VHH binders against Protein Aster-A (GRAMD1A). Designs and how they scored, part 10

Target 1, 172 residues: Protein Aster-A (GRAMD1A), of Homo sapiens (Human) (q96cp6r367to538)
Amino acid sequence: SGRLLINSVFHVGAERLQQMLFSDSPFLQGFLQQCKFTDVTLSPWSGDSKCHQRRVLTYTIPISNPLGPKSASVVETQTLFRRGPQAGGCVVDSEVLTQGIPYQDYFYTAHRYCILGLARNKARLRVSSEIRYRKQPWSLVKSLIEKNSWSGIEDYFHHLERELAKAEKLSL

## First folded at step 4 (VHH)

Design b16 (framework vhh_gefurulimab)
Fold by ESMFold2-Fast, scan of step 4:
Formats: sequence, C-alpha cells, structure tokens
Structure b16 (fold): chain B 172 residues (1-172), chain A 121 residues (1-121)
Amino acid sequence: as target 1 above (172 residues)
Amino acid sequence: EVQLVESGGGLVKPGGSLRLSCAASGFTFSSYAAAWFRQAPGKEREFVSAIYSEGSTTYADSVKGRFTISRDNAKNSLYLQMNSLRAEDTAVYYCAADSGWDLYESTYDYWGQGTLVTVSS
C-alpha cells in the first residue's frame, strides 16, 4: 500500500542527517525555499518520552492550476521514534493534511522516514509514502487524487534526494 | 500466537561461518520487513541487517560484504549467512519484524528470544 521513494546511502552521519531533515536547519530552510513553500512555521519537538516526540509544521505550497487556486495550506504532523536519547538517526512518521485542493476531505498523505547509521560519517535514508482515504472516492475521483498526489510526492522526494546528494558533496 | 524463533547460534572460530535462521508464525510474514539485531555483552542492541517486504536489503557497515540476509516467504523464514566472523561479532542475535519497514529497535512489532553466537579461539 505504500511506495518507496528514497532508499539511498549518504556520506553524512545519522545524527547530522537527522538534524538536517528534522530540525530548523539551514538545509531544511533552503530546501523548502527551493520548493517555493511560504508561511513556514515549525513547532518544537515535544512529548512525554524522548523516544517518542511530536511536532507540527504549517506551510503554504504553490499549485500549478490555471482554473483553480494558486496555493494550498498544509498542516504536517511528525512523530519521531528513536531507541535512546543518543541514538544516531530516527524514524519519523509524517501525516500531511492539505487544504485548498479538490477532494481535500477524502484523503491525506503519510510518509515514513527511516535513518539508519552505517558508520560514523555514513547513513541510509529510506522514505516511503502512501495515500490514506477518509472517504471512499468514486473511480474517476480516485484516479485524479492518485495521479496528482503521487506526481507531487514523487517530485518532492526526488528533489530532496538530489539536494541531499549536493549537500553530501559539500561535506566531503 | 505470534512468534519469531531464532536458531543456528553457536561457538565458531575467527574466520569461520555460521547461518542463523528465524521461523515466523501467527502472522503474514511476507507483508513484513524483517531484520537482524545483535547485542554484545555489556553493550546496547545494534542493527545488523534488514530485508524489506519488497526484497531490498540493507547492512550495517561493520558486516557489509561478510553477512548476507535472505528470506523465504513460502517457509515464513528469515536467514543470516555470516562469513569471515570476527571476535567483535560475538553477541546474542535477535530476529525482528515490522509492518512499517522500520529499522529502529523501538518500533518493531515482533521480536524473537535471541540466539547466542560466540566467536573465539
């Protein structure tokens, strides 16, 4: 039920890769700016356990649509899992709710990021995504949702993988 | 009842080989990612290798090129072929399964009881 979008090794330690992706890092700020995301806010990580924490991101994304809205607002909830307070890397589950698009009440998207340390300066990033339905869409509506959602998800993570590869080369 | 049962551990000399097996029961193993973790005496549990439901694999750098993970969904089994064993590979080896393709210890759905591998002269 999911699609694998990234499954790559980077010459960046797991702890640094986690900081690049899941803190208010220069990398994340630059990446979101390249995506033309605006009105970006990130809540701090919080939770009762250091092994299970949560944060909320809100932002506006551009929509390439001549007949409809030119932007949509997003609320993304991220839940972070780790085996201990000093463990390198993490698993992050992300739920993305988009408002201002057709059929927004029918679905949301979910991503799982897995960072695994392989050596001191080397980590694997694996990202998978799925579309989750809150209402059963008709076949034509489902086809539209899936075509547009997967196109956007694939473009986003392909762009992320390219930017991580560039950042990796600057670290070497 | 859901369970994972490891076997194949034992005493082996440095440079030797050993094959670990993990038998899964009580759930649809083919739909799960599966992994091997190990815990050396006095140390925390660490990742060794994983094989995802779609068949891709990943390895910790310390074992890459020496260990090979594989699965047989018809037999509900996971394997770890360990070659060129070193004293540092001495640990209890655990089988784990996860519906979410997770590689982190804290998020795996099911764990085995472990099998001891000792590498010494």
Scores: ipSAE 0.010, ipTM 0.278, lowest interface PAE 9.9, mean pLDDT 84

Design b17 (framework vhh_7ubx_2)
Fold by ESMFold2-Fast, scan of step 4:
Structure b17 (fold): chain B 172 residues (1-172), chain A 118 residues (1-118)
Amino acid sequence: as target 1 above (172 residues)
Amino acid sequence: QVQLVESGGGLVQPGGSLRLSCAASGFTFSDYWMTWVRQAPGKGPEWIATITSEGSTMRDDSTKGRFTISRDNAKNTLYLQMTSLKPEDTALYYCAKDYELGSSYDYRGPGTQVTVSS
């Protein structure tokens, strides 16, 4: 059920890559706008230690639905693990709950981002995703969930990888 | 076959020092990041320090003033120099190849026990 979506090296330091992806950065704001996400709200990072932080994002995504609503609401919870305040990398676990889609009570999606610093201005980003089931669908419903969810996840992360590559080039 | 073998652990008094070694074989040691991790009785693994293939270090804030990670690529050996040891440092210490914090290791050694007691 898990898939590797990004496994690439960028000529950007790990700390900067973390800031681009996991703060209210111009990069993230622009990327979400390109995805046509609206009503975006980001809570501050908070936690009982500098190395273990959590935040919640809420936003509205567009959906193709000829028979009904054209959008769905998302609540995304992110948990960040750092190698310390002088981080050369981090891991972010993301749980994405979507409302306004068929079979919404059956599943949610999970993503793991791994940023590994390779040099002062070079980092590797790995992203893997998984569909998590709260109750077991029968085979036809599972096929529909898998088809639609993976299509959306793959499009999102392919788009993210392309935008990161463009941002890398502009940093030259 | 990839092998990591830790050594240098033992019983020390509070305030003492130890140097741990990790002998690597079966891969091109100089190409990889190497990490020290510890696991205390009844607790999960705790990251201590990572050293890059180029020699840059990243260390946990709670131990960075007392612990130093280093490597000798000619000897395929990773080191952890520990000073001012405290009872809270009692744990199994192991090294790991291609460590990603929050995920399983590509490979880790069996570990060396450090006990800090009077």
Scores: ipSAE 0.000, ipTM 0.154, lowest interface PAE 11.5, mean pLDDT 82

Design b18 (framework vhh_7z1x_3)
Fold by ESMFold2-Fast, scan of step 4:
Structure b18 (fold): chain B 172 residues (1-172), chain A 120 residues (1-120)
Amino acid sequence: as target 1 above (172 residues)
Amino acid sequence: QVQLVETGGGLVQPGGSLRLSCTASGFTFSDYWMNWVRQAPGKGLEWLSGISYEGGSTSYADSVKGRFTISRDNAKNTLYLQMNSLQPDDTAVYFCAKEYSLDTGYFDYWGQGTQVTVSS
């Protein structure tokens, strides 16, 4: 089932917010460095339409586990949807596959980002996330997957929201 | 005043089909993404499907992909969910949900829900 992680208005126009989050922007580079992500590779956006584009990100994330693996590899696929090339906003669907963690073949995580332009320098960002299962785990395994995954997802998006609020103040 | 009213629920046998409708009022329907969400007995809310402003983009939960189809008619302010190949575990209250509004805060507007029961 899904959870709403970000639902905030920023004093940043929709196009600028999209550039910050979904290009190889200084904002994104700095944010990923703060998260201690390494080996970051971003493919260019590609597709037959400006309204439907795809890209792939790969990176290594740190794991806070004193007795387990210190890092894991991630493949994230993003699909961008727009009503039109000049639409005031977009939707980005993200699928995140993590390798090097227990029960990795049971699940993946999905995020939906919705950017809606409200004024020239004002936009809403809404982010919801979901854990999706390829195999149905029994209750104890499911509890472990959900506890660890939601903890990581919530920390990531809380951090992102704080950094966006900080960047917003610098833009004013 | 935002209102969402679901209709079309009922009792269906396994393998049957049902079409849900949601009529919206109190906002510009075509300016918002719309969603379907359900709640099965003894479970929490499960997001099922979403549709973009003009219906050009749709998304589905893995549990309903290939069986359910979301659509909308902006001229009639109506959202639809076509449900095929219904299973007993599709038994739930189904809600129409509006995307975020500046005036709504952290929660979407939800309808009252419509009951779908799949049994023999």
Scores: ipSAE 0.000, ipTM 0.121, lowest interface PAE 15.9, mean pLDDT 82

Design b19 (framework vhh_lunsekimig_d3)
Fold by ESMFold2-Fast, scan of step 4:
Structure b19 (fold): chain B 172 residues (1-172), chain A 118 residues (1-118)
Amino acid sequence: as target 1 above (172 residues)
Amino acid sequence: EVQLVESGGGVVQPGGSLRLSCAASGFTFSEYWLYWYRQAAGIERELIASIYSEGSTNYVDSVKGRFTISRDNSENTMYLQMNSLRAEDTGLYYCAAYDLEGSYFDYWGQGTLVTVSS
């Protein structure tokens, strides 16, 4: 099942919020550095319209596991949707494949970001996440995957929400 | 009343085809992202296909090239065309509609059974 991780209003317009989160912005670069992500590569957005674009991110994440791997590599595919070229806000679907962790071929994680413009300098961000299974895990294995994945997902998005709140205080 | 109703499930032999339909009442599809989920015995419900308001689609690897999702906003109906069916495609198929732009309501159908057996 899915979980709602962010559902907050920020004093930044929808287009600016989109650029902060989904371009090679100073905000995104700073946030990923705070997360200690390394080897970050962002492809350009590409697609046949402004209403449908795709890009790929690759990066290395640290793992806080004293007895296991210290890092893992990630391939994240993002698809951006708008209802129309001038529609307020957007939806971004993210599929995150992590390699170098136990049971990596059993699952992946998916996130949906929804940005809704409320006023010229005000937007709502909703983020929901889901763990998706490609193979049937045993109950104990599933419990391990769920515990570790949700812990990481929740930490990431709580951190993101805090950084967005800080960034909005600096807007004029 | 708001409702999603699946239909088109049934029994088919391996290699056969089925077309599932998901009809909405009480709301309109045009603003929604639409999904097909599958639940097989002993497996958690899995997203297998999605179609977004502008018509883009996505599929899990196991069904790519075999299944096609489509929508008809004027009929308020979504479809899943399933070709080259395999025994492992057996399960309950659910449709779902998500509105993440204006509301927080997600809608689910009750499921339709697909059985692929010789």
Scores: ipSAE 0.006, ipTM 0.179, lowest interface PAE 9.7, mean pLDDT 82

Design b20 (framework vhh_7aqx_2)
Fold by ESMFold2-Fast, scan of step 4:
Structure b20 (fold): chain B 172 residues (1-172), chain A 119 residues (1-119)
Amino acid sequence: as target 1 above (172 residues)
Amino acid sequence: QVQLQESGGGLVQAGGSLRLSCTTSGFTFSYYDFSWFRQAPGEEREFVGAIDWSEGSTDYADSVKGRFTISRDNAKNTFYLQMNSLKTEDTAVYYCAAGYELDSSYDYWGQGTQVTVSS
């Protein structure tokens, strides 16, 4: 099942936090550059209503692999669900498909971001992640997938939380 | 169709307790997140607390944390706000809200219930 990776309150309003994470913001651009992601493209958000929108991100991630490829290609699909304006905040579901890694046809990763407005300049961010299997791997393969995927996911969201904390301090 | 109705508001002395209820109808209760908001005279509506549909995880505004508790009863299609150690600053109209986690276009609100805390 899922793992909770971020569950933190930031002194940034919910709308601003959403813009930082889910637009082509200076924050997002800088964060992805720190992660050494290359060939980054972001489609515009599109959908039938303000409360239901979708976009696609594509990018190349570095891989620490002494005997194989040094990078992998990622397609990330994000779906945005916005609660009414008085509730403040949103939910973003992310599906991450990676090509150029062992056992890529067996699995993908999913993330859920929940932003909840607590006050005008204060919001909570929760992020949970899951590894989703298309095929059932035997135990050794599953262990390898789990170890490598969770390591990458945890590193990514720990870095994100640190960068959000830094941005919060600068906004004071 | 979908309706939310608050009850349990009223007049109470500072340091006292009240329990607000929100009864719901017209939807599958177990798949909705529930929250409470309040609006004091002359002020904007503010978040108070929330409970999610899947784990029953709760979250609270800093001003009420440790004093207020949100809970739900799926068998009664009702969720609650238990308010303890009430302060005069808690005087407001309290609103319940329900949102479908997978589609925010299905947000619903009650009409509000008055809570007055006297010194």
Scores: ipSAE 0.000, ipTM 0.209, lowest interface PAE 11.8, mean pLDDT 82

Design b22 (framework vhh_7z1x_3)
Fold by ESMFold2-Fast, scan of step 4:
Structure b22 (fold): chain B 172 residues (1-172), chain A 119 residues (1-119)
Amino acid sequence: as target 1 above (172 residues)
Amino acid sequence: QVQLVETGGGLVQPGGSLRLSCTASGFTFEYYGMNWVRQAPGKGLEWLSGIYWDSGSTSYADSVKGRFTISRDNAKNTLYLQMNSLQPDDTAVYFCAKDFLGETYFDYWGQGTQVTVSS
């Protein structure tokens, strides 16, 4: 019930790629600005061990809906897992709760990011996403939720992949 | 609430086969690595096999490599262990365990299923 959104190799080391995506990095700040996200707040990472950390992001996203509001509020919870330093990578699970959209009480979205180091300046990024339902919508409503949610998710990760490709070329 | 329920144990003759199943609920099964662990009478816990969330990587203890096969069905929230060429010393309670990525321990365990290989 999920989709694979990114499955690409970048000429950026795993640790640097993790820092770009999951710290308050210039890359992440610039990317979110390009997406026109506003009111962005990132909590620090915290947890019982360095290999199991959690943080919360809050932000406002723009939406184009002639019958609804032009923006929505998001709370995103990220959990980071690291399977030892030898892998050079990590797994980040993201749960995204959006308020101010139609049928907001029916669903939320989840993303898994997998970073695997391949060489000192080379890593693979896999991103998969799914829509999780709190209650089962009627088929027409489910079709609308899925069409709009997948459109947004695919646009976001397509844009992210393109920006990562640009960033890797600047690092050469 | 996280639940892990093992089934498929029983009595089997030496050289026989059994397939164990573990059904999971209360968490997103496809997002976590899963493991099989056993405890023989009067012995400690022995890790047997692990499988990553996407089935892309499996690992086995030397004692079972070539005889046991771990697999999963994420659509059914189910983990399997195919056990072949069973020996009397495979007699144990077999547990399903949820992996905690980045650490060497498991955060949730099932109640276990008994496997007895006749002497």
Scores: ipSAE 0.000, ipTM 0.112, lowest interface PAE 18.5, mean pLDDT 82

Design c03 (from x07q with F101W; framework vhh_7aqx_2)
Fold by ESMFold2-Fast, scan of step 4:
Structure c03 (fold): chain B 172 residues (1-172), chain A 121 residues (1-121)
Amino acid sequence: as target 1 above (172 residues)
Amino acid sequence: QVQLQESGGGLVQAGGSLRLSCTTSGFTFSSYDFSWFRQAPGEEREFVGAIYSEGGSTDYADSVKGRFTISRDNAKNTFYLQMNSLKTEDTAVYYCAKDHWYGLESPYDYWGQGTQVTVSS
């Protein structure tokens, strides 16, 4: 099932943290470049409700698996939920569909980001992830999917947490 | 069927203490995270504190840290805000909320009706 990947307080306000992670920010651009993501496109946020917005990101990721291709294409759908009319804090659900990897039709990954404002310049970020199955894989295939997927997810969010920690120090 | 009800507000002198309660019904209490928010006259609603279902961990706004303590009693389907060393700036209507960090639901659903806290100098 799911795993908790980030649960940390940063000395960055909730509104600024949201902007860094979920707009076309210098932080996001720099982070994706460090991850070696290419062909990055993002749609604008849109929705019928102030508290429900959606966008789609597409990008190419490098593959470290020596048995597979050198890159894969990704479609990531993000849905943003606002807590209410008050500023500060949000939840973003992310669904990540990857093409060009073994067993791509069996699964996708999902992430939930939760931002909670604690002070003008202080917020908690909680990130959890899970692997979701469209088809039930047999045990060997499931083990392979989970080993490779969790390795990638954990590396991505540990890297993100490190970069957020660096960014908060520069804001001081 | 989901309900949250605040109690324990009132008038208190600066330096005093109050304990607010939020009694809940209509869902499995132990499975959820809970928060307190407040709203002063003419201001936006702001976060005060949260208590999580995972191990009873807590968060506080910097303005109340060290003075306020949030706790929960799963057997009574109730959670509390212990407010010590109250300041006139703590005067507000206090709201309790059910929130989620994971799942399909939006966070901070099911606000209570609010309870007035007035701190006099």
Scores: ipSAE 0.050, ipTM 0.502, lowest interface PAE 5.6, mean pLDDT 84

Design c04 (from x07q with H100W F101E; framework vhh_7aqx_2)
Fold by ESMFold2-Fast, scan of step 4:
Structure c04 (fold): chain B 172 residues (1-172), chain A 121 residues (1-121)
Amino acid sequence: as target 1 above (172 residues)
Amino acid sequence: QVQLQESGGGLVQAGGSLRLSCTTSGFTFSSYDFSWFRQAPGEEREFVGAIYSEGGSTDYADSVKGRFTISRDNAKNTFYLQMNSLKTEDTAVYYCAKDWEYGLESPYDYWGQGTQVTVSS
């Protein structure tokens, strides 16, 4: 059930790409605003080592739904791993719990961001996602969860990839 | 246990060639991406090349592009770095690494012990 959403090279160094995506950067702020996320709160990164840190994000996302609520609340936990002590790049694992959607108790989504430095000003970003089940849904319920979740995930990461490409062009 | 072991390092004259191998065990080889890194004395570890499970696509550091070729043999659970037109600047300990799995299976990469490559003028 895992899917690769981004697998692209950007003309930006691994450290800068990490700062754009995983700090309270102007890029991240602008991107979340474009997605119409509200009530955004980012905890500081914390951990007992530089190579293993954790943070929590909370935010409200819009929902296009003719019946029911027009927004949902999200709690996202991110764990940052480095690729060995002196390797250029990192991995960030994200677990996304959404409240205010149908069948919320059945599942959550997970994302893995892999940044690999290729040169001083060049890095590859790979993003893969997975839907994880806490309860076994019936086939019709599973189909609904899969359709709606993948639609949202794919839209989000395609939008992110386009915005990274635009930011790359402006920095060059 | 996940294990990676380099071989093929040694002493070579500038302009020469070497082929490094990384033999692996303890996981499903065909599902993973693999990379080579190197570290010269007093320097930081730097990326050299990567080979991906998806279609065997590759990436190279600009400093080695056109001179080095990374390849894999899924049947032998081994991947390689063919180094041609070697320069004295290529002198380093070379490390092989198992990269992150596309399917979110494990968050940790694994490294080999390293193999010394020395290029004399």
Scores: ipSAE 0.194, ipTM 0.565, lowest interface PAE 5.0, mean pLDDT 84

Design c05 (from x07 with H99E; framework vhh_gefurulimab)
Fold by ESMFold2-Fast, scan of step 4:
Structure c05 (fold): chain B 172 residues (1-172), chain A 120 residues (1-120)
Amino acid sequence: as target 1 above (172 residues)
Amino acid sequence: EVQLVESGGGLVKPGGSLRLSCAASGFTFSSYDAAWFRQAPGKEREFVSAIYSEGSTTYADSVKGRFTISRDNAKNSLYLQMNSLRAEDTAVYYCAKDEFYGLESPYDYWGQGTLVTVSS
């Protein structure tokens, strides 16, 4: 039940693409600023192996809410999987918990990023997302959650893909 | 319950062709992403090609234009057509239910593999 958000090839090697997206890179800093995210904190990656790492991001996002708060707080937990140190890619699973929105206790969002190395200077990025429920909402509430959540998710990843394409051209 | 069985490997001369097959049971390929990986002697397992649930495909640059990934939903099988084979293609080829990497990934389902040897 996931939705495909990005499925594109970039002329950037897999390791560099991973660094751009999953380190405290100039690319990531600039992208989050474009999204108007504030109070961004990134914990260090940690784990028993370089092939299995976790980190936590916290940040404030703007929300378009006609009758409520104009921002919400997010805690995002990322888990990175890699076959080995020389593997041509990785998978990052992200769980996004948002506080300060209606029905926040009912759901969270999850993203999966897959980076596949195709050549030294070329990789494919595939991103899929899903909405996960802790409590089953009534159909009207579920429709509201899904309409608002998918709108935000699709906008975020559309902009990410666009910014990656721009960064790719500047790397040549 | 999920089972993947690779077949079709063998010995071929440089420039030759082989078609690898992967038969699935316990799930249907049309509902999942699927991939081929390979591992040459003394080297790490590397990505070869993937086909996604929506039908798009991806290839490693080393095989692009020579290999073609496909699936047959009626037979619940995944294929890799290998043309213009080179000595560097010598490896055990593995079928995976998903494109995800790693011995530590809970999402990887691997078959037993099929050996491809390219030599004169």
Scores: ipSAE 0.046, ipTM 0.482, lowest interface PAE 6.4, mean pLDDT 83

Design c10 (from x07 with H99Y L103D; framework vhh_gefurulimab)
Fold by ESMFold2-Fast, scan of step 4:
Structure c10 (fold): chain B 172 residues (1-172), chain A 120 residues (1-120)
Amino acid sequence: as target 1 above (172 residues)
Amino acid sequence: EVQLVESGGGLVKPGGSLRLSCAASGFTFSSYDAAWFRQAPGKEREFVSAIYSEGSTTYADSVKGRFTISRDNAKNSLYLQMNSLRAEDTAVYYCAKDYFYGDESPYDYWGQGTLVTVSS
């Protein structure tokens, strides 16, 4: 089942927040570097309409495990939906496929970002995440997947929320 | 197919109250986030309030403290209780469903709207 990870108001407008998170922005580049992600590539946004776009990110994440792999490769597919050109905000769905970790064929993670404009220079960001299973894991395997995946997801989004708060202070 | 039908609009004096309703059909209402938007004459459509499937709510600054969004999943209905109405609240109010995972887009299905006029 899913979890709500961010549900916060930032003193930046909806369009600027979307640009920070979902373009090749200085904010995004800096954030991914802080996460120690390497080999980062972002495809251009493309789609059949301005309100429905898709892109693919690829990157390598570090793993601290003395008995296993030290890194894993990730393919993240993002689909961006706008609420129409006259409505503030957008929704971005991310599907994150990780290769080079135990039980990689059992699951993937999905994130939903919702940006709502509340005022000219004020927007709410809501982020929820879900672990999705491709195979039925046995209870022991499921417990391991859940513990490790939620730890990583929570760390990532807590770090993102903190960095957005810092960026907000600079924008004021 | 997906259908959203708004009702409850009308003429009211400043300081008055109205309750808007939205009847949803053609999808599993309880699984979707839902929202109210409005469009005043000559202006762009703007966000008013949202209620998420888990029950949390969000309000635009212009209506916070005056409007209350709620839902009744058993009746497939969304509501907006509007108190302390102001002339600036005059607009056509639209109900919108937000998508769930696997849907095509958020707020891609709009109702026909219900007119709210606040004037003395």
Scores: ipSAE 0.078, ipTM 0.508, lowest interface PAE 6.1, mean pLDDT 83

